# VH-VL binders against q9umr5: the designs that were tried, part 139

Target 1, 268 residues: q9umr5
Amino acid sequence: SYKPVIVVHGLFDSSYSFRHLLEYINETHPGTVVTVLDLFDGRESLRPLWEQVQGFREAVVPIMAKAPQGVHLICYSQGGLVCRALLSVMDDHNVDSFISLSSPQMGQYGDTDYLKWLFPTSMRSNLYRICYSPWGQEFSICNYWHDPHHDDLYLNASSFLALINGERDHPNATVWRKNFLRVGHLVLIGGPDDGVITPWQSSFFGFYDANETVLEMEEQLVYLRDSFGLKTLLARGAIVRCPMAGISHTAWHSNRTLYETCIEPWLS
Below, E stands for the ipSAE of ESMFold2; O stands for the ipSAE of OpenDDE; V2 stands for 0.75 times the mean of E and O plus 0.25 times the DockQ between their complexes.

## First folded at step 7 (VH-VL)

Design q50 (framework fv_nofazinlimab; at its last look DockQ between E and O 0.69; V2 from the best seeds 0.00; counts 0 for: pae E 3.1 > 2)
Fold by ESMFold2, look of step 7:
Structure q50 (fold): chain C 268 residues (1-268), chain A 123 residues (1-123), chain B 112 residues (1-112)
Amino acid sequence: as target 1 above (268 residues)
Amino acid sequence: QVQLVQSGAEVKKPGSSVKVSCKASGGTFSDYAISWVRQAPGQGLEYLGYIIPIFGTANYNEKFKGRVTITADKSTSTAYMELSSLRSEDTAVYYCARTQYDILTGYSDHDYWGQGTMVTVSS
Amino acid sequence: DVVMTQSPLSLPVTLGQPASISCRSSQSLVYRDGNTFLNWFQQRPGQSPRRLIYKVSNRDSGVPDRFSGSGSGTDFTLKISRVEAEDVGVYYCMQGTHWPYTFGQGTKLEIK
């Protein structure tokens, strides 16, 4: 039988968005127990990410307990950050495949088409003023905002991303790294036509330097220092990179070719 | 200079709702936090919540969760606070306030407060 | 919630004399970025609150230099070096580090 699959949604999203993904799984892996977590929907997805991590942790514990051979995570957009934090804070998770669907794993820095729809003025150069404050950190977008031109503010003010990346010292860093390293495979999915994740290479742990030149995962300090286990995972052959062009942000979970190429092989 | 002008006093029955407006003028609106704070007669100050209008959603004090709704209309530079299921204990002056700390400069602009809106819940 | 405790609650002061108001928080107010978001407000009779001090010790624009703030961690003080008639009112400390943000119970400053 197939391992259960747990699905975690993104910003301004809900469980309904995954109807096509559920169909694909049913066709290729009949009998798979798939749970799309129906927490922090819509506007509630703006709640602090640590609050979301706590809520999703409570929901996944019984599912993992019923599946001692392991589970898979499929985590979309902002949900991929929630899932990575879950893997760090759970001493007893049994996740085999962590499938990250176009998630801003190294952060977000951009006036995206989605962001412009939500915010009528261009804000990327100015959002650090809001986001790197206590009141801004009460919103999920600010928990992973990563301004490459204000890296010192990011490192000092981030309540979430700098911690789970091991970019700021904290007492749990060693335990979180150990827990994250228990994952069987890290499957990174994204592409240049996403239109929301900026830079899109954030989905592969790439990000801007101070000149807005994208440095790949292997060029990042967090990789080089192996601060949360990326170098170790790569050396094990546990990191799968599955880029695909031509897919917009809202279409990652409803594209059959993407599913068959990047997701299906990892749903054992 | 920024100015915050609130709607007028309200007298309400228990179990009803009240909606207080706060119109900002003399500056930009969308990228500042707008807070709602109340003061019962002869008592201290208490936060209800705040909104950052550019994000379009509010952060609420859990004491009022399920009863308070804070919204903003960027086109009119107006914030709203609606408190439902009113109780006698909700009798207070309700203030809107705009505060910001600028991390880049290390300084804060002057804070701005509305004139207050008295809400009386009787019977 | 973080409890903010002020002392004294009533403060009669002779004109021209110093005044000191203490504020203690139930938790450290140091935010992860190293800043301490402890503010002081003045509310004159019949008026809205007005911020005097932000981030422990920084005076707002237009606040006289006779007002000063100090402290760290959990213990904070507002001082008025020489009280003037216009200083009558209620003074509140307020923490902006931990949501929900909370005020002290207030200190009523009176001229005796």
Scores: ipSAE 0.415, ipTM 0.755, lowest interface PAE 3.1, mean pLDDT 88
Fold by OpenDDE, look of step 7:
Structure q50 (fold): chain C 268 residues (1-268), chain A 123 residues (1-123), chain B 112 residues (1-112)
Amino acid sequence: as target 1 above (268 residues)
Amino acid sequence: QVQLVQSGAEVKKPGSSVKVSCKASGGTFSDYAISWVRQAPGQGLEYLGYIIPIFGTANYNEKFKGRVTITADKSTSTAYMELSSLRSEDTAVYYCARTQYDILTGYSDHDYWGQGTMVTVSS
Amino acid sequence: DVVMTQSPLSLPVTLGQPASISCRSSQSLVYRDGNTFLNWFQQRPGQSPRRLIYKVSNRDSGVPDRFSGSGSGTDFTLKISRVEAEDVGVYYCMQGTHWPYTFGQGTKLEIK
């Protein structure tokens, strides 16, 4: 039988968004038990990410316990960060494939059309004023806001991303790294036409430098220092990078070609 | 120049709801967080919650057990605080206050306050 | 929740004399970025609270230099070097580091 699949949604999403994905999984892997976790839907997805991590942990623990052979995680957008944190704090997870589906793994510094309904023009350059305060850090989007022009604020004030990345020292860094390294495969999915994740390379642990030049994963300090295990995972062949063009952010979980190419191979 | 102007006094029956407004002027509303604090007669200050209007959602003090709803209208630069299931102990002056980041001084929380709105709950 | 404890709660002062208010927090108010979000508010009778001091020791615009804030970690003090009649009111400390934000009980300053 196929290993159970657990799906974690993104910002402002619900389980309904994954109806096509469920169809694809059922078609190609009949009998697979797929659980789309219906937690922190809609506006509730703006809750602090650590709160979300705790909630999702409570939900996945029973599922994992019933699947001693292991489970697969498909985590979309913001959910990818939740899942990475989840795997970092769980010392007994049994995740075989962690599929990060267009997730801002190295953070977000976007000023996209998608976010314009939230942010006025040129808000990107000013959001640090809110996001790196105690007030702003009570909202998920600020938990992974990564302003390349205010790196000091990011490193010191980020309550989530900087910690799970091991960019700021903390007493759990070694343990979290150990826990995360329990994953069988890290499947990174994203693409240049996403339109939301900014830069889109963030889905592959790439990100802006101080001049907003995008650097690759291997150029990042988190990789070079192996702060949470990226370098180790890459060395053991556990990282899969699956870029795909022509896919908008809201279509990653609904595109058949993407599923067949980037998701399905890791559900066995 | 910066002003927070609140709506007028309210008299409510127990079990009803009240909605207080706070209109901000003299700055960019999108740069603000708006907080709500209340003060019962002769008592201290109690924090209800705050909203970051640009996010469209608020953070609440759990002590109010979901009775408080804070919203904001960016088009009118107005924040709202609604308190439901009113009880006599909700009688208080309700204040809105502004929080922003100042480029010279850094984060500036609660630097401007509204004039207060008296809400009286009585049978 | 972080408990803010002020002392004294009542502060009768002779005009021209100094005054001092203590505020203690149940846990450190130092935020991750090194800032300490401790404010002092003044509330005159019948008025809204007015922020006097932010981040422990910074005076707001228009606040007389006879007001000063100090402290670190969990212990903070508001000092008035020479109390004036207009200083009558209730003073509150507030922490903005930990949610939910909390106030001290207030210190009522009166003229003897």
Scores: ipSAE 0.685, ipTM 0.868, lowest interface PAE 0.9, mean pLDDT 93
ESMFold2 (binder alone), look of step 7: mean pLDDT 89; pTM 0.923

Design q51 (framework fv_nofazinlimab; at its last look DockQ between E and O 0.27; V2 from the best seeds 0.00; counts 0 for: pae E 10.5 > 2)
Fold by ESMFold2, look of step 7:
Structure q51 (fold): chain C 268 residues (1-268), chain A 123 residues (1-123), chain B 112 residues (1-112)
Amino acid sequence: as target 1 above (268 residues)
Amino acid sequence: QVQLVQSGAEVKKPGSSVKVSCKASGGTFSDYAISWVRQAPGQGLEYLGYIIPIFGTANYNEKFKGRVTITADKSTSTAYMELSSLRSEDTAVYYCARTQYDILTGYSDHDYWGQGTMVTVSS
Amino acid sequence: DVVMTQSPLSLPVTLGQPASISCRSSQSLVYKDGKTFLNWFQQRPGQSPRRLIYKVSNRDSGVPDRFSGSGSGTDFTLKISRVEAEDVGVYYCMQGTHWPYTFGQGTKLEIK
């Protein structure tokens, strides 16, 4: 039988958004128990990411306990950051495949409909003034804002991303790395036509340098220092990169070719 | 199922102020912007500003900054627009609206407008 | 502020015939992420405005398919393929790319 699948949604999302993904799983892996977590839906997805991590942790514990052979995570957009934090803070997780579906894993430095709606007078070059404040860090969007031109402010003000990336010293860094490394596979999915994740290579742990040139995962300090285990995972063959062009941000969980190519093989 | 209901018409003298309310029912009030737009008689539409109640932030068209105050009360699901130092040129219908919310997720793909509040500034 | 210029300002039309309204912006409405925040609104006599089209070409829920939007950059068009009596009113384009958001002057559609 197939391991249970837990789905974690993104910003302003709901469980209904994954109806096509559920159909694909049922067709290709009949009998798989799939749970789309119905927490922090819609507007509640703006709560601080650590609050969301706490709530999702409480929901996944009983599911993992009932599946001693392991579970899979499919985590979309902002949800991929929640899931990576879960893998770090849970010393008892049994996740085999962590499938990161177009998630801003190294952060976001782009104007989106949501960010423009919230901060319409600010250009991305000025948003660091808002996001790197105590007020700004109370919103999930700012928890992964990563301004490559104000890295010192990011490193000191980020309450979430700089910590789970091990970019700022903290007392839990060693245990979080140990916990994250218990994952069986890290499956990274994204593509150049996403239109929201900026740079889109953030879904593969790539990000801008100070000149806005994208450096890939292996060129990032967090990889080189192995801050939370990326280098170790790659060395043991646990990282799968599955880029796909032609998919917009809202279509990742409703594209059959993407599912068959990038997701289905990892749902053992 | 969002409905925006505005306060009634006002007649004001020049130099005074007016405060228009906009009460939301159905759906969550606090997560989306409430915008204020006005329309002078026989004229087009003019954007005054907006507030996002969950963040408590208001943003103003510079033309009105210093004369307009936009607030929200989450406990009553009500937004307010106050315009001070009224002139005859401020005679208009004032609308509150939710027209730029997150249609990307499919939670709502319809705009919502209040019925309008006529404010007449006359000696 | 971005100036939105509509043409024509008055549009008498025969029932069942097509109508076309143009809107030009003083600046590109393409945002840094490639999206274009150009909207179209309808205001029937005595009613509040109603959004018809968002992001250039997307119809709002419940808007008849006889309404379509097109354009790019600074030039945009609203088309009504077959005008009906209920279409009488004033049509506004609106840009949401540059703060403050601004409307065109309006185009009054009337039956001949």
Scores: ipSAE 0.007, ipTM 0.419, lowest interface PAE 10.5, mean pLDDT 86
Fold by OpenDDE, look of step 7:
Structure q51 (fold): chain C 268 residues (1-268), chain A 123 residues (1-123), chain B 112 residues (1-112)
Amino acid sequence: as target 1 above (268 residues)
Amino acid sequence: QVQLVQSGAEVKKPGSSVKVSCKASGGTFSDYAISWVRQAPGQGLEYLGYIIPIFGTANYNEKFKGRVTITADKSTSTAYMELSSLRSEDTAVYYCARTQYDILTGYSDHDYWGQGTMVTVSS
Amino acid sequence: DVVMTQSPLSLPVTLGQPASISCRSSQSLVYKDGKTFLNWFQQRPGQSPRRLIYKVSNRDSGVPDRFSGSGSGTDFTLKISRVEAEDVGVYYCMQGTHWPYTFGQGTKLEIK
């Protein structure tokens, strides 16, 4: 039998968005128990990511307990960060494949459509004033806002991304790294035509330097320092990078070719 | 049921300012944006701007050249629209309306409206 | 700004007869994600505007099925299959795709 699949949605998302994915899984892996977690949907997805991590943890624990052979995680967009944090805080998870589906794993720094709507008078260059304020970190979007021009503020004010990345020292860094390294495979999916994740390389742990030049995963300090285990995972062949062009952000979970190429191989 | 209740009618002199309130009830104030639209007597509808209370961020129609200020008090579920440097042509009924945004579904624009506030600018 | 042009501006209708209002936008109202943010509002005399249709063709709760919206791109239509006395008022189209959001001039529906 196939291992259960747990799906975690993204910002302002719901389980309905994954109807095609469920169809694909059912067709290619009949009998697979797929659970799309219906937590923090819509507006609630703006709640602090640590709160979301706790909620999702409560939901996945019983699923994992019933699947001693292991489970697969498919985590979309913001959900990918939630899942990474989840795997970091859980010392007993049994995740075989962690599929990060177009997630801002190294953070977000872009003027997206929803950003323009949410912050119509603020460009991305000014969002640090909000996101790194005392109240900004109460919103999920700000939990992974990563301003390359205000690295000091990011490192000090980010209550989520900087911590799970091990970029700011904290007492749980070693344990979180150990827990995260329990994952069998880290499957990173994203692409240049995403239009939301900015830079799109963030889905592969790439990100801007101070000059807004995109650096690859291997050039990042978190990798070089192996702060949460990226270097170790890569060394043991546990990281899979699956870039794909021609896919917009809202289509990653509904594209058949993407599924067959980047998702299906890791659901066995 | 969702309701938007606005403050009472205002009579103002040219050059002065007016501040209209819009209190929301029956829903979660922080989940929505509050928009302001006005209507001069016998005329059509004109969009002034909107605010997202949870962030306190507002978007304005540039036509008003900075004369409009939209604010919100989450503690009282009340949005405010202030118009400064009033002119006779600012005489209108001012409406607040609720707007929802969803990344997946887009806008649910202006599904609920206040009763309107008449603002008369006269010397 | 996007200009919304309604026609006609005055619409006298006999009770029980159908009515049709056109709304044309100066730019496509199709958003990059394929959605079209075109709304129709009804404003009865002395009342606040009431949304009837959103996203071109979706009726709000409580709106009679005799109201229907259609169109695409830059051309949109509101239809009333059988006009009733309570339908008297001004109807506005509104685009929510491009900032600033804009309304049509309004169509005044009257009973002959």
Scores: ipSAE 0.019, ipTM 0.592, lowest interface PAE 4.5, mean pLDDT 91
ESMFold2 (binder alone), look of step 7: mean pLDDT 89; pTM 0.919

Design q52 (framework fv_nofazinlimab; at its last look DockQ between E and O 0.22; V2 from the best seeds 0.00; counts 0 for: pae E 7.3 > 2, placed apart)
Fold by OpenDDE, look of step 7:
Structure q52 (fold): chain C 268 residues (1-268), chain A 123 residues (1-123), chain B 112 residues (1-112)
Amino acid sequence: as target 1 above (268 residues)
Amino acid sequence: QVQLVQSGAEVKKPGSSVKVSCKASGGTFSDYAISWVRQAPGQGLEYLGYIIPIFGTANYNEKFKGRVTITADKSTSTAYMELSSLRSEDTAVYYCARTQYDILTGYSDHDYWGQGTMVTVSS
Amino acid sequence: DVVMTQSPLSLPVTLGQPASISCRSSQSLVYSHGNTFLNWFQQRPGQSPRRLIYKVSNRDSGVPDRFSGSGSGTDFTLKISRVEAEDVGVYYCMQGTHWPYTFGQGTKLEIK
């Protein structure tokens, strides 16, 4: 039988968004038990990510316990960060494939339409004033705001991303790395036409330098220092990168070609 | 049920300011934005701006050249629209509307409207 | 600013007959993420605007199924399959994609 699949949604998302994905899985892997976790939907997705991690942990533990052969995670957008953190804090997870579906794994620094809408008087260059405040860190989106021009603030104020990345020293860094490395495969999915994840390479652990030049995963300090295990995973052939063009952010979980190319191979 | 109740009609002199309130009930104030739209007599609808109370951020139609100020009090679930340097052409019914928003998409959806506040500017 | 152009501006209709209102935007209303934010509002005489359709084709709760919205990109349509007396009023399209948000001129629906 196929291993169970657990799905974690993104910002302002719900289980309904994954109806096509469920259909695809059912068609190609009949009998697969797919659980779309209906937690922190809609407005609640703005809750601090650590709170979300705890909630999702409580939900996945029973599922994992009933699946001794392992499970697969499909985590979309913000959910990808939640899942990465989840795998970092769980010393007994049995995740075979962790599929990060267009997630801002290296953070967000976008000047997107939604950002302009939310912060019309605070361009992305000024969002650090909000996000790196104690008040700002109460919102999930600020938990992975990564301002390349204010690295000091990021490193000191980020209560989530900087920690799971091991960019700021903390007592659990070694253990989290060990836990995360339990994953069988890390499948990174994203693309240049996403329109939300900024830069889109963040889905592949690429990100801006101080000049807003996008550097790839292998050029990142977190990789070079192997702070949470990326270098180790790559070395063991456990990282799969699946870029795809022509897919908007809200279509990653509904595109059949994407599913067949980037998701289905890892649901065995 | 969600309701938006606005303050009463106003009569103002040119050059003065008016501040209209919009109290929300029946829902979670912080989960939504409040938009302001006006309608001159016999005319269409014109967007003034909106506020996202949880962030305290507001966006304004630049047509008003800084004369509009939108604020919100989360403790009372009340939004305010202040228009300064009033002119005769500012005579209109001013509406507040609850606006759903999505951080990811930036979608704005105006599902509930206040009853409107008539503002008359006359010398 | 995005200009929303409605047609017709005046719409006399016989009871029971269908009605159609067109709304054209000067720019595409499609976001980079793929969503299109076009709403239709109804304003009955002496009342506040009421949302009928959101995101091009979704009916609001309580809106009769005789109302339907369609379109894409820059061209949108509101249709009423069978006009009733209570449908008298002004209808507005609104774009919520580009700031500042803008409305069409309004279409006044009257009964012949």
Scores: ipSAE 0.264, ipTM 0.718, lowest interface PAE 2.1, mean pLDDT 92
Fold by ESMFold2, look of step 7:
Order: sequence, then structure tokens, then C-alpha cells
Structure q52 (fold): chain C 268 residues (1-268), chain A 123 residues (1-123), chain B 112 residues (1-112)
Amino acid sequence: as target 1 above (268 residues)
Amino acid sequence: QVQLVQSGAEVKKPGSSVKVSCKASGGTFSDYAISWVRQAPGQGLEYLGYIIPIFGTANYNEKFKGRVTITADKSTSTAYMELSSLRSEDTAVYYCARTQYDILTGYSDHDYWGQGTMVTVSS
Amino acid sequence: DVVMTQSPLSLPVTLGQPASISCRSSQSLVYSHGNTFLNWFQQRPGQSPRRLIYKVSNRDSGVPDRFSGSGSGTDFTLKISRVEAEDVGVYYCMQGTHWPYTFGQGTKLEIK
């Protein structure tokens, strides 16, 4: 039988958005128990990411307990950061495949429509003034905002991303790395036509240097130092990269070709 | 269905203040922007500002900076707009509106407007 | 502030005939990823405004398909393919790209 699948949604999202993904799983893996977590929907997705991690942790514990053989995570957009934090903070998780579906794993540095409504006078070059303040860190978007031109502020002010990436010293770093490394596979999905994740290579742990040149995962300091286990996972053959062009940010969970190519093989 | 009900008409003297309320019903209040728009008699629409109640921070049109205060009370699902140092040109119908949409998720479907509150500023 | 200029300001129209309203902005309304926050509102006599069109061409729920929006950059158009008696009122374009958000002067649509 197939391992249960837990789905974690993204920013300004809800469980209904995944109806097509559920259909694809039912067709290819009949009998699979799929749970789309109904927490922090819509605007509640702007709450601090650590608050969201705690709530999702409480929801996944009973599901994992009922499936001692393991579970899979499919985590979309912001949800991929929630899931990566879950893998770090849970010393008893049993996740086999962590499927990161167009998630800003190294952060976000892009003007988007939702930023217009939240911070109407801001551009990406100015948002660091808001995000790298204590009250800015009360918004999920700012928890993974990564301004490549203000790296010192990012490293000092980030309450979430710099910690789960191991970019800033903290007492839990060794334990979080150990916990994260218990995952069976890390499946990274994204593409150049996403239109929201900026740079889109953030979904593959790539990111801008100070000149806005994209450095790939293997060029990142967090990889080279193996700060939270990426180098170890790659050496183990546990990282799968599945880029696909032609898919916009809201279409990743409703594209059958993407599902068949990038998701289906990992739902054992 | 969402409804926005505003407080009644007011007549004010120049230099005074007015505070208009906007009570929401039929939906979640705290997660949506509540905007304030005014319309002087026989004239067009003018945007004053908005608040997203869950974050508590309002954004103001610079034309009214220092004179307008927009607040929200989540416990009563009510937004407020206060305009101080009133002038005769502030005579207008003041509307509250909920026009937020989620461009990333596509969950926007309809705007909602209050009935309007006439504020008359005369000596 | 971005200035929104509508034409015509007064639009008498015969029932059943098409109507067209133009709106021009003083600056491009293109935002991130090519999104353009240009909206159209209708205000019937004695009523509050109602959004008809958002992001240039998307109709709100319950808006008849005789209403359509088009345009790009700085030039935009609202069309009514067959004007009905209930369409009487004032029509406003509004830009939501540049804070503060601004409206056009309005176009008063009247039945001849």
C-alpha cells in the first residue's frame, strides 16, 4: 500500500486549491490517504512562520503516528519553508519524500502583487526597511525575505530563514541538522516561468549574490559548509531536482505533466 | 453575504473632527482591507486610505496625512475613519469598502461598499 | 500622484447601442510580472460604487458579459456592447498600481 501524503499549502492559499493534485494521486496511487492541512488559510498565511510551524506540527503528529512506515510531504510555495522547518524541529518525524513545490527555499527578493496591497509604497529595494525590523518579522513574507544587497541586516534580523538555513548561530543548529537529515528524499520542483518566486532558482536552493547573479545550490555557503545537511543529502543521492518551464506559480499543483514527471515517482 | 453598514450623516463646524464607523457582517473582518473613499457633491471619487485589521497598520493618502486616522476594532468588526481639522472642501459622502483580492491565489470575487455617510462642514 | 483622465465626461447613448469609455494614466500602470492594476467602477444614481472590471479585463462575479475592458500601459477602454436602461450612471477608472490609488473624473452615461 502507499504511504500517506500530507499537503501543506502556500501564501494566500487554502486546501481547495489542491483538488486536481488529489485527483492525480487517486488515479495513479489508488488507496493513498491524502490529507490537505486546513490551517492558516488565506490571510492567516501571513502569520509568523514559527507560529505556522507549531500549528502544522500539532496537525501532522497524529498522522505520522498512524503511519509508522512513513509519510510523504508535498509542500507548496511558502508551505515548503514550513515543511523544511518541521523536518528540523521534529526529532520524531518519519518523512520519506519531502516534495518542495516551487518553494522559496533560499528566500524571496521579488516585487509581487500581494506586496502592493501590504506595503503599497515599497519596492523590493526598499522592503528591507520593513522586513528587517522586529514588527516586520511578525509577517510570514518577511520571515523569508532575502535582500542580497543587505545581507548583514538579513543575517541579524531574520527570525526564521537565516535560522533554518544555519546562516546564523543558534543553540539548536546541530539538532535541527540531525532531524532534517532523517528525510529519505528531498524533491525540488520549480521553473523559470513561475513569475512569483524570485529568483526562481530559490526553489532549488540557488540565490542571488550582491550583483544579482544567481549562484546555484552547490555555490552557496550553506551548502559548502553543510549547515543544515544539503551536502550530505546530495552525497547520499537523496536530492532530486525537477525543473519545468512553462508553469506559472498558481499552476504547479494543477499540471498533470508536472505531476507525472516530478511528483508521481516519489509517492511510493 | 458581506455587508458594510456605516454611521449616520453628520454636520460639523470647520476645525472640528468627524469619526465615521463601518460595521462589517457576514464574513471574516480581520483579514480584509477596509478602504475609505469620499465623494464631494457632484464630483468624483477620492481615496483616503485603508487598513488591514489583522495587521493594525493603516496606509494613508499623503493629501490627508496628519488629518486622517483609520482604525479597526476586531471584537466588534468595525472600522473607523477620523478626519480632523475639517474644512468646507471636506464636505462629501464618505464610503467604506472591502475590495481586497488575492492575486496570488485568485480568490477575489466581489467588492462590498457601505451605504455612505454624508459629512457636511459649514459654519 | 498618477492622474487618470477619462473621455468623454458625458456620454449620451441610445438604448441597445454600444458605448465606449477611454481612460489614460499619466504613468504606466504595469506592476510586477506584467500585472496591470486598472479597475472600472459603476455608480448608479443614488447608489454606492460597484466594481465591474479588475486588472484591465477581468469581470467581477455577476457583471454582465456586455461589459468588457481592454488596454495596456497607459491607455484603457471600457466597452458596453448593448446599453440597457440599468446602465445609467457614472463610470470611473481607477489605478491601483501606484500609491495613492486614484480615480478618473468619471463618465456620466445617459440614455437619449
Scores: ipSAE 0.016, ipTM 0.527, lowest interface PAE 7.3, mean pLDDT 88
ESMFold2 (binder alone), look of step 7: mean pLDDT 89; pTM 0.918

